# Ledger of designs, part 92: VHH binders against Flagellar brake protein YcgR (ycgR)

Target 1, 263 residues: Flagellar brake protein YcgR (ycgR), of Thauera aminoaromatica (c4kar8)
Amino acid sequence: MAELSTPSPASPAPLDGGRGDELEKFTLRGARQILQLLQDLITHRGLITAHTGGGHSFMTAVLKVDEERGRVVLDPSPDPQANRRALAAPRLTCVTQLDGIRIQFPLVGLGEGQDKGRPALFAPLPAEMLRLQRREFYRLQVPLAHELSCLLKAEDLARKPVEVSARVIDIGAGGVAVVVPTGAAEFVIGGTLPACRLALPDGEPIELDLEVRNLNRQTQRNGTEQLRVGLRFAALPRAADTRIQRYIFKTERALNAKARGGL

## First folded at step 10 (VHH)

Design P10 (from K4 with A33G; framework vhh_7pa5_2)
Fold by ESMFold2-Fast, scan of step 10:
Structure P10 (fold): chain B 263 residues (1-263), chain A 121 residues (1-121)
Amino acid sequence: as target 1 above (263 residues)
Amino acid sequence: QVQLVESGGGMVQPGGSLRLSCAASGFTFSTYGMSWVRRAPGKGPEWVSTISPLGGSTSYADSVKGRFTISRDNAKNTLYLQMNSLKPEDTALYYCARDLDYWDSGTFDIWGQGTQVTVSS
């Protein structure tokens, strides 16, 4: 499910121009900068995940920038239902990457039509585009099929050392988010978990130190409570960093390829 | 190392059907538009059909419109051409081609070796 349906970001408008935070320095608002970035996506054949809201998304690509009409031409989905959802949505949140840099932008006023006898989706040029050059901000949602795990060295409720195999739900260059059952271990924000082991496909587990950055308790649909733990990589060796980055890129390419497979 | 391999050709009687396949390797298949091009004996190449990278947009030559359907499976890196109501004039070597520019130029940079389709009684 996670491989084909990418949910909308928690904040669908990260480019809100009224925000004076760290994202401002990564926000492009110049017309020529926006045109150049869109052209770079075309040149590098960047695949885009377009979030239509309600947990729905589809794969698309910018096929053309019509500078005279101030619009982009997008590849429609081969799934007619995805196209109908997109056209009904008041806004698309488009997410892609170029050379490991996260790019995110809104499209408003999506329409459909024909260009040179070929069906296409059209949208006005975005007023803003986010280009996150800091690799630690990028998070790959880990496919459930990968069964990615991290063996955590922590303490239980009685302050006794315990090892917990936690499922990795997202991964980036700066860290991972994991899920643990409530009560399996105690975590303190700012605490260090030494000598943990991150298991990636196609290789030996990576031994690393993790810093607890955030904790979020979640109640599942069946009423079961679980703990989501955000963990930062401390002093990651170059070889480990390279392996993590290769896993992220390889998985993104595979997810893009599977977007239309559906079954 | 970029490679396109066509298959599924053969002999069929007029009115019959065939499904061609093209297996792609050595590049990110889902980011390229793909086309089918055919060459009949003694003639130049004729464009048959094109499909966009994600498959949401297709185009056909007037000679095959309504009879042929182009499709792709990006998970399998495979392009297809479903050919129905075949006519003797559809007899040709069919090539899979990678589009250099799907939208504007209609040019191709990578071709397969072709698969032969013969329509005769």
Scores: ipSAE 0.247, ipTM 0.715, lowest interface PAE 4.2, mean pLDDT 82

Design P100 (from K4 with L100S; framework vhh_7pa5_2)
Fold by ESMFold2-Fast, scan of step 10:
Structure P100 (fold): chain B 263 residues (1-263), chain A 121 residues (1-121)
Amino acid sequence: as target 1 above (263 residues)
Amino acid sequence: QVQLVESGGGMVQPGGSLRLSCAASGFTFSTYAMSWVRRAPGKGPEWVSTISPLGGSTSYADSVKGRFTISRDNAKNTLYLQMNSLKPEDTALYYCARDSDYWDSGTFDIWGQGTQVTVSS
C-alpha cells in the first residue's frame, strides 16, 4: 500500500534516517520552554499549517495556551470537512515559523468545544517541539500580491505531457511548494519534472529540474480542494541560488518593515 | 497608518436587512480577531460580534444571535456584518474594531470611525 502522505518540504521529518540525530539538539522537551515558545507564537500571531495525515492539511493559529487545563486552543477551519478530518486524525503535525526559524510540533488528542462561547479546537500541550535554526529548513511564505509562479512540465492521467502554471506558496533554499487544482496533472513522489520554469520578479525565469517530495490536499475556503505539491531543486546553479536567496531576503525585510509599521 | 473604514450603513424599515463592510489596512489582517461594536443613542458601547483570525470561530451578543452573521475575507482585508430581521433597537453607530489580545473579547486597540444604521419604526 503506497502512502501519499510524506513530510512537506516545509515540514522536516525528525526520524527521516540520517537527519534524526541532527534534529535532536533542536528539540525542546522542557515544560517551561514549550510554554514559552507557544506564547511567542501567540504574541507574534504566527499562522500554522496543521497536517492531518493522508495528504491533507488546514491553516490554523494558536489562540491561547490554557496552562490550568494543560492545553492549546486552536482556530478551527471555516470548512467543516477540514475540522472533521483533523478530529479523526490520530496526530496533527503543526508547522510554522518565528523570525525565520522553523518550528514543528505534534498535537495528539484533538477535541472540539467552546472557549468563552466560541467554537474552538483543543489539544493537550505537545510533549516536544522542534525549533530549527538551520538555513535549509527556512521557508518564506510567498505574498499573494507577488503572483510568483512555476511552470511545471508534468503528465496527465493518460500519461500525456501537460504544462501547468502553478502558484508558488512557499520557497526556501531547497525547493518550493506550489498549488494546483486536483486532476490538473499526475504527480508521483520521487518523480522528476524536467525543465520547469520558476518565475521571479528579478529577471528571466529560472529553468530547473524539480523532484516531487510531498503531496498534500488542502481544503479552500470555498470548499474546493487544491493539491499542494512539495518540490525539491534537483540541481541549483549558484546564480539561481543567489537570485532565490535575494528574493527571500528582500521579501522578508519588506514584510518585517510592514509589521513594525503596523504596530 | 493602521486604518479601519466602515461602510454599508443606512436607513431601513423594521424586518429589513443591511450588510456592513470594514476595509482594513496597515497591518496583517489575517492574524487578528476582529469585532463589531455598536453605540445606540443615549447608551454606552455594546459588543455585537467577534470573528477569529482565520474565520473558523464566531461569537455573538445574545441580542443579535440568529439575526446577524459576521464574516471576513482575508484575501481582501475586509470584515463583514450581515444584519437580518432588523429591529428599531438595532439603531446605532456601528464600529469595526481590532482585538488587541489574540483571543480577548472586549479589548480593542484600533477602531474605525463608524457607520450609522437607522431602523425606522
Scores: ipSAE 0.219, ipTM 0.698, lowest interface PAE 5.2, mean pLDDT 82

Design P101 (from K4 with L100T; framework vhh_7pa5_2)
Fold by ESMFold2-Fast, scan of step 10:
Structure P101 (fold): chain B 263 residues (1-263), chain A 121 residues (1-121)
Amino acid sequence: as target 1 above (263 residues)
Amino acid sequence: QVQLVESGGGMVQPGGSLRLSCAASGFTFSTYAMSWVRRAPGKGPEWVSTISPLGGSTSYADSVKGRFTISRDNAKNTLYLQMNSLKPEDTALYYCARDTDYWDSGTFDIWGQGTQVTVSS
């Protein structure tokens, strides 16, 4: 049976064009809507992953929208090679997210220069921008080798505090799915687990409040029962969102490179 | 808590060098343009330098251009100002400031407490 991947608001990887008709209803083409969305990216300080082709990308940000000249002003990379690569590219695919909404747009005709004496990259305003509504239905399946865990602060049936180290099986912009042994703790849909700690590579654990969204009992191949718990990030700090986004991007990039015969 | 803490000031002879540091905490450092602003006794604030969020764009006041270099390490949440060929006129309290608008260096929402730089024989 054919399996279709679903776009994630968290993923910095570009969406494939195979869903063009489905994505059309989320595509903005009105000049006012495009200007407003770009201004929202500036106001919320959204970091952008700009893909230059050939598996290359760099991080940038929209610093300014110049309505009079019909262009965006972008932050150059501190890496001169990344800037040369971007300027040589016929097209950039820009991917970002704000508040669980995936935003993707093309930039064509990138140039460099100065705005009010400050070095900058310039591009004409995009003719279209993709703005996907919150879905949280796409999740990166966490590679087993990464051994991602989340320390849950919960209660047992007697309402005694317990700490459960749960394995993270998938992760997205809106939350994680974890597995715990049956009976390890009591979970109530809609309940909040305060001060849980999500462990990502290359940094301290992220302290988060998590809301229980769903529960699913699973029987493993060896007959062992386990509970899959879907957890929503409550009040996600911006630094945590950035780290999760980077982990998802880095992991997808590595998996894509491996599929293309890379390491 | 959002904080900026400067260090690296001191007394130096004319022609000498100093490197100022600013440790940022309580916000996503990599999403803000950052500036250095100085205030000499009896004068108003003078903008010195600005660096863009990702560090690819820098700008300087004419009085320091070619002598000072602004840089940042987003992994360490730290802003730097390398000051070379120091002059007595560079004597001031130097502030690290968080920009609210990348293009308007006069618009800041948080400041450090400042670090004193004194250039004299």
Scores: ipSAE 0.473, ipTM 0.794, lowest interface PAE 2.2, mean pLDDT 83

Design P102 (from K4 with L100Q; framework vhh_7pa5_2)
Fold by ESMFold2-Fast, scan of step 10:
Structure P102 (fold): chain B 263 residues (1-263), chain A 121 residues (1-121)
Amino acid sequence: as target 1 above (263 residues)
Amino acid sequence: QVQLVESGGGMVQPGGSLRLSCAASGFTFSTYAMSWVRRAPGKGPEWVSTISPLGGSTSYADSVKGRFTISRDNAKNTLYLQMNSLKPEDTALYYCARDQDYWDSGTFDIWGQGTQVTVSS
């Protein structure tokens, strides 16, 4: 294993344990910081993917932070089997994002019960929370309305050059993630795609060399398969970097204004 | 735009059943608790039931407990209320409401137009 995939704030997958030394500086251990971050998850209605081990997970949310009893109150799954798996697990690994920042934390000692007639899952407050806010790990989820695209210069199954217009689903300082139909082109992890064209609003497409980092096959509800491709900026001219950063900043500000309410 | 649209009301005899639906649009439905609230003619609003954002927790007013079941389909952005063993006292305009806080339910910011339920012989 030569290198790890760059994590996305929106990714539900837990971060690799091999990054332990890198991630220590982003780990919150102060009681006040942990309480504030959990309250921020409630205020901003952050959905949490809770991993129970064995490849199993369920969607939850923090309903309440009970500071006096030192516990979090979580929304149970409507699937009773998911709740049984969670209660049987020695720990949950919880993954979410707030304001483009990836958050990950363990919960140990999960129980179930009712408070004032309301069923819930309860766990002690976590002793630590990861808040990953480094520029290189930040990924803006591209609004569908922006119709951001990247024209990829790749090869087909017969090694013939093809151009594929891919929808950009996220973008950061280090790269983009795009979606293409399965079979549209061949992608090899570590392969370079030269002279691709990233279309941003307000100007000509940016010509970039991209390196394939990740491949993930997805099946849509209609049975159509799509390929999610993670691409790293191999050579990023300063002017291109500036334009990408401006787009991210402007879009983030617009999304934050919408989320906060227009006054 | 944020919108809630109720349907499924009507006239039934005592002991009958109805299923109400509420179609939500313009917000991330799965991140909000949702409630049913009813208003009988000449009376104030009465909270009926609430469901948590992911649907794993539900709560009911004592007057409907055991007879009504709240549920949601987050993939369809739809809230439901299954009403069984209906009584004349259940006659009211039924509103779908977006709840700001599941744990301290009763803080509603968005309401539908309502659907009329009439229970009479």
Scores: ipSAE 0.595, ipTM 0.855, lowest interface PAE 1.7, mean pLDDT 85

Design P103 (from K4 with L100V; framework vhh_7pa5_2)
Fold by ESMFold2-Fast, scan of step 10:
Structure P103 (fold): chain B 263 residues (1-263), chain A 121 residues (1-121)
Amino acid sequence: as target 1 above (263 residues)
Amino acid sequence: QVQLVESGGGMVQPGGSLRLSCAASGFTFSTYAMSWVRRAPGKGPEWVSTISPLGGSTSYADSVKGRFTISRDNAKNTLYLQMNSLKPEDTALYYCARDVDYWDSGTFDIWGQGTQVTVSS
């Protein structure tokens, strides 16, 4: 939680384990939900990248869910060395996508054998599966020209109310990162800042409650100190969510058009 | 258009070898298990071999075990059958088939036109 990261939505690599607490709401632990998601992988023929550690991975697929034995049946690799690495690994981290939704889950206790005379890899059913829309982790780096700001309602070191206008440096579906001068206000991880105001270019400021998620003190080369504050949208009305998503989409489209150049 | 096109058949003497190919188009080849099925003169269709979507699992009819090898190249959308130690009993029209379900009893939804294999002295 000390730092915010910007994951690549196109990368097959596993998501950062340090984000586990932030990903809890997207994690399925119900047996029926896990079985349904595995069945969806079979039905949609989802290809899976299985990471075995040490930078090694192989392609697989869920061929069958064996509810009686409490296990998944996986397609072995045509590369015998990849199968040996997988069997030796204490854990596989499996990554796939269905209809733009990222799915990630661990498999522990991989074995090999036969199902109805056919070679297969077997693993116990995972205890958890991450089901995450790509947009939940996407962070737009805010162009300086947009002068995007958030008026924070916080407390000073003497616990007196203060309002701090903070520059928004990135924004996503779940929150913003802002920069404030060191000492401008006191922030506590897990603390709620009520009725803050996010100024977007396209209308009146959005009033929202923000939860402090992380704090990073940074000193610039010229000796000036800044505090980077990661803030989660604690209670986001549907209309506000729509405005934020529209801003992100519009800005990305404009940046992509500029980067591609003319034809 | 979903298509499977077989090639590589021909005439060989007993003990000879042939490699059959099946070119797939119009679907995501790497997500389907694939099979070879043959039909000998005067007989019904006989399942020969199946390969899993990623190619790590294969199975064979008892009549061809140890002599035939199924393989696939997912980058080229191509299925292969390497046939060694051919016998007169292997004379048949060989079909490439797309499996609906790898673990079910040989359910196929798409078939090729077949390629003829004749083993005779």
Scores: ipSAE 0.313, ipTM 0.759, lowest interface PAE 3.7, mean pLDDT 83

Design P104 (from K4 with L100F; framework vhh_7pa5_2)
Fold by ESMFold2-Fast, scan of step 10:
Structure P104 (fold): chain B 263 residues (1-263), chain A 121 residues (1-121)
Amino acid sequence: as target 1 above (263 residues)
Amino acid sequence: QVQLVESGGGMVQPGGSLRLSCAASGFTFSTYAMSWVRRAPGKGPEWVSTISPLGGSTSYADSVKGRFTISRDNAKNTLYLQMNSLKPEDTALYYCARDFDYWDSGTFDIWGQGTQVTVSS
């Protein structure tokens, strides 16, 4: 899938695990980052929807992080059946939000007991937490009038170097989606395109390395086949990031003037 | 502005029952642990009971365990204390309190004005 759609931050439904390749950059695995995010959930009193499988879920909250024992303390459900299902489940998928940021994490090895004489549910600290910030998943649909292009440095079918000028159809903080004619170049998911040039309306082209994330063949109404390529910014200088964000902000404001909204 | 308003107190004979209510407003009730605390004439405050934010965890002082039941209705922003088998020693002003640091300190940041419970023959 060439375009990453962000579900509502408030949606309690878990995200598809098959999107892991696109969601990896939003996944926290550092122990310090995980502890800080869990502490933020406690400080902001974030309510959590915990999915136990089979269409079952219950509402909980992180009451405490026990760093010494490497575990989280969760509020049990007032429904004994929900607690029984949770304890029997091999995995909980926890979904919550903070200030419009979607947070999702697994808990494995749920147990029950007491913390300082109070009934509680316990689980080892999650090995990973997904944090979907609006900025990272927002994709601006590029107006055709802007004629935004990216010069790609790729290889043809014979592995010969080729440069192809691709039309940018959407852009976000993390990358772009472009359209190229079928057969113009060969793209491999996970491959890097070095020293590509992104043309923005107000300045010199930005030189950047792009990683191929997804490929989608599209047939136009006239029968012409084209390739949609999703590309991640592999490394982005601060000045380039600022110019991209400025373009997105200005364009979004122009498109959404009535709502008086911006990026 | 945050408010806690207790009701349901009164006079009852030993062995009787009362149900106290606490109406909460001005904050997201379901995200806070809540407690009942009482103060008898000539005594300091005594913690009675606590309930977790979602209601799945409750705890009680030894003096009331088995006789009192704490509960909450998060849809109605209301905390309850069902008091059974009341004793003269249960005579006190009963406060509901918002527990800011439920698991570590037992610190309360918001208190109601209290409701009087009198148990006498």
Scores: ipSAE 0.446, ipTM 0.808, lowest interface PAE 2.4, mean pLDDT 84

Design P105 (from K4 with L100H; framework vhh_7pa5_2)
Fold by ESMFold2-Fast, scan of step 10:
Structure P105 (fold): chain B 263 residues (1-263), chain A 121 residues (1-121)
Amino acid sequence: as target 1 above (263 residues)
Amino acid sequence: QVQLVESGGGMVQPGGSLRLSCAASGFTFSTYAMSWVRRAPGKGPEWVSTISPLGGSTSYADSVKGRFTISRDNAKNTLYLQMNSLKPEDTALYYCARDHDYWDSGTFDIWGQGTQVTVSS
């Protein structure tokens, strides 16, 4: 549950453990960017933990963005006390995740009323939203203990179909790098491998099309040769993207906790 | 396997009460607004009540306002309709429905099989 994994209201921990001034480069201030991100939260049915201060929080969701009136429409809490605390607070600190990345934004001037005859909470559009977006440039080194694999559908030298189970060594928003034994299959840069299957720890294997981007032969100390293949996600369905980003986010948070002396 | 299963209908005298339940499965129940819709014999469907995803916002048709209460238990994936002061005109097949869009839509994409409520002397 998102609320159980959320940092305390007094000290939300960012994914990278950086200071507030370092987070400035991940802060969105463009009106169109803010509107798009809020709309993405609606589309993905993202639940939001709203911190009202004093150690109090409640679960809400953005139900609607009213661009004409410059406000968001939020789901009230079924607990009247939580709503009273929220309305009395000088600001809400809203924390959520979209596709496994942390999103945080303030809401100031919360009010209550009706939207088309239905009770709702209202707040002006936030002037800024934090989006911790390292996905385009970051590749998570997959821990060996996770035993991540991808079943590749490729061809041999005679153009016959072959299936190769490859170990995933890194993963990012745009693709994976895998290792295969030398000679297991032929790969052509720019070639497409259809209907490959990526196995993540939680749930069914993800079926996806992969494009070959680079090839690197490696010789290990024992004399064994292996091929490192860089693969791009050709067309990634939203559900698959969400699962991949969730794995990356969860694993990165665990690694960051270990780096800070956590277990 | 996305399913809504209603229960709790039956025959009751005018002025009586019934509580309808709807068990949801196959989707993240807490992220959807849910509704009750009824169909009386010889009439088209009539919207009865809606509850927001987290349960903080409810709305009712004028014909049932003050008599019916919609509620949900997101931990149990269950929607409820408490029906008090029942009238003969409340006789209908009652459907649990999942809202197709998030908030600003009047369309439903998943329906239950319905539970019959008969109010007669």
Scores: ipSAE 0.526, ipTM 0.827, lowest interface PAE 2.0, mean pLDDT 83

Design P106 (from K4 with D101E; framework vhh_7pa5_2)
Fold by ESMFold2-Fast, scan of step 10:
Structure P106 (fold): chain B 263 residues (1-263), chain A 121 residues (1-121)
Amino acid sequence: as target 1 above (263 residues)
Amino acid sequence: QVQLVESGGGMVQPGGSLRLSCAASGFTFSTYAMSWVRRAPGKGPEWVSTISPLGGSTSYADSVKGRFTISRDNAKNTLYLQMNSLKPEDTALYYCARDLEYWDSGTFDIWGQGTQVTVSS
């Protein structure tokens, strides 16, 4: 249920302001990065939900970026009441999504006028933009057909070394979740499993150190008991990171294409 | 495949009114600015009106300003042109057009056969 407390990249609701420490690494403050991201919203025709406070919001879009005047041009709402609320608000919280990537930014000092004779809303360029990469928080549910496995180097109850082949059930940029039979090995939260081997469909197994982050005992419908283990990648090499990201991207693309009935 | 199907044209006397419709399919209608473009016999295309993706911003050619109103229903993927106080000079084939490079492009593609508007006594 704790998973529902984290908004999905597709959610139009603003992210919790108290998460500033967690979100700082995803916050863009460079003028060039902000301009590029706004241009990406224009190029990909990204629709924006603009929250004006008091539970009110309206749909808008960035129509253009005026770099010389340091401002964005926004599509007014066809609802005059929404435009009045927006202009009266000290701040808009804008939320959108590009290719599964959640983007959120504030606009302060909204005004109205005309752009080349066309009604428009204007705001200074945002000082910051949150670009929450889907892969940083997303866990790909691994298709059973991929038979993804991780050979764990662990200890048994007597602290003797044991190797356990664990099925990978989800994978993200920061780690994997695996399932093992109950009693196959002992796991301690915060413990390190050295020299484990992650097998991806392409190439040789990736050798890496894993840190135990969480443990959850589960009982299957057939009465089989298993342990779900959440594991963090420790000191992941660049080549390994690239392979993992490529696997996640390719698999998501294939699943999305299949769901939409296309190639 | 992009499809734009215009309808609502007909014959009307000067001072009359008509409402044109354009049914869009094959693309995400709500993310495109949309335009009406007309062509009178023996003349080139004349831009008539444009509406922004969400419908909050509209623009009109000087020849129709104050008489025509462009609107859209993004839930129904439909573009409209309400034409009031029609003049003989408004006689033309009217086309629904999609803006290609977003808001400030001025570049259109026209996929439909158009709808004929004839204003005569």
Scores: ipSAE 0.488, ipTM 0.820, lowest interface PAE 2.0, mean pLDDT 83

Design P107 (from K4 with D101N; framework vhh_7pa5_2)
Fold by ESMFold2-Fast, scan of step 10:
Structure P107 (fold): chain B 263 residues (1-263), chain A 121 residues (1-121)
Amino acid sequence: as target 1 above (263 residues)
Amino acid sequence: QVQLVESGGGMVQPGGSLRLSCAASGFTFSTYAMSWVRRAPGKGPEWVSTISPLGGSTSYADSVKGRFTISRDNAKNTLYLQMNSLKPEDTALYYCARDLNYWDSGTFDIWGQGTQVTVSS
């Protein structure tokens, strides 16, 4: 399989590093904010998936925040191999979800020990924590039966206007991913496509400006080539935002109902 | 809705072994620390053992350390207590309890009905 999937909000997989510049505005670096967020994980009993590299991870939880020593106290794995991998790792990438918020943070300098006979893993407080609302990174995989399309107003190699009808493969609060035939138009990361038209069910197409965020050339199983284009909503009117959210919610409910009822 | 149900108690001779189970329902078991607490006839409650939410950290009362092992299966929502080298002093009603404050443990909000352990020759 040539296509990589985007992690869902419930997925323990770390977010793609290629989105680093878009994630900066959601990164907490204040000591008080970090302490409060870690305490919220304790209070709301948030379970954490800790990635140790090489495809390995284990489940943990914050048991205590030791402000005096500047460290977090973590629940060790009941699997001794997982603990050995964690202690050998130069860095852990910790991922959790709390009330529709995705939280991700690094831990460096993991150690083990005991306090009053209680075994634990200890790490210095993270220097940064990522905090994302589910709606800000969630991507609905668009069912093929919906035939969702976006008419892109782009330019060819000679900077002549072209219109490209692109199939929408995923959609979120912040943007869409589309597929276009190879060579249909020229796309530049950071470039703006003005007055594009997103066709949703129930109403006329939504006119919006899209910013190109990423490009990925794909070869399908049948040998055909296509370009996957990640597009951000540059400015979204409230009415358009409401319609997109309604479509996402309605489709997610229908897919969840089908998945539970289908044998 | 929220329930803890103990089982596995019985009569055993000194030096024998028993394995207690506690089936949890009505809450997200894997997010809570869990404890075993016992009551001997005519005595107050005695804390026996606690296990962390993911099972990586355990603690024991001095009276049972080295003889008892606490464990959990979060996929089955079940807590266990393996009791080895049992002594007459271990005779008690054993309760499963949900622990609200693992790191400063001792605050329990939900209890089972208990299972009787009797150690006698």
Scores: ipSAE 0.562, ipTM 0.830, lowest interface PAE 1.9, mean pLDDT 85

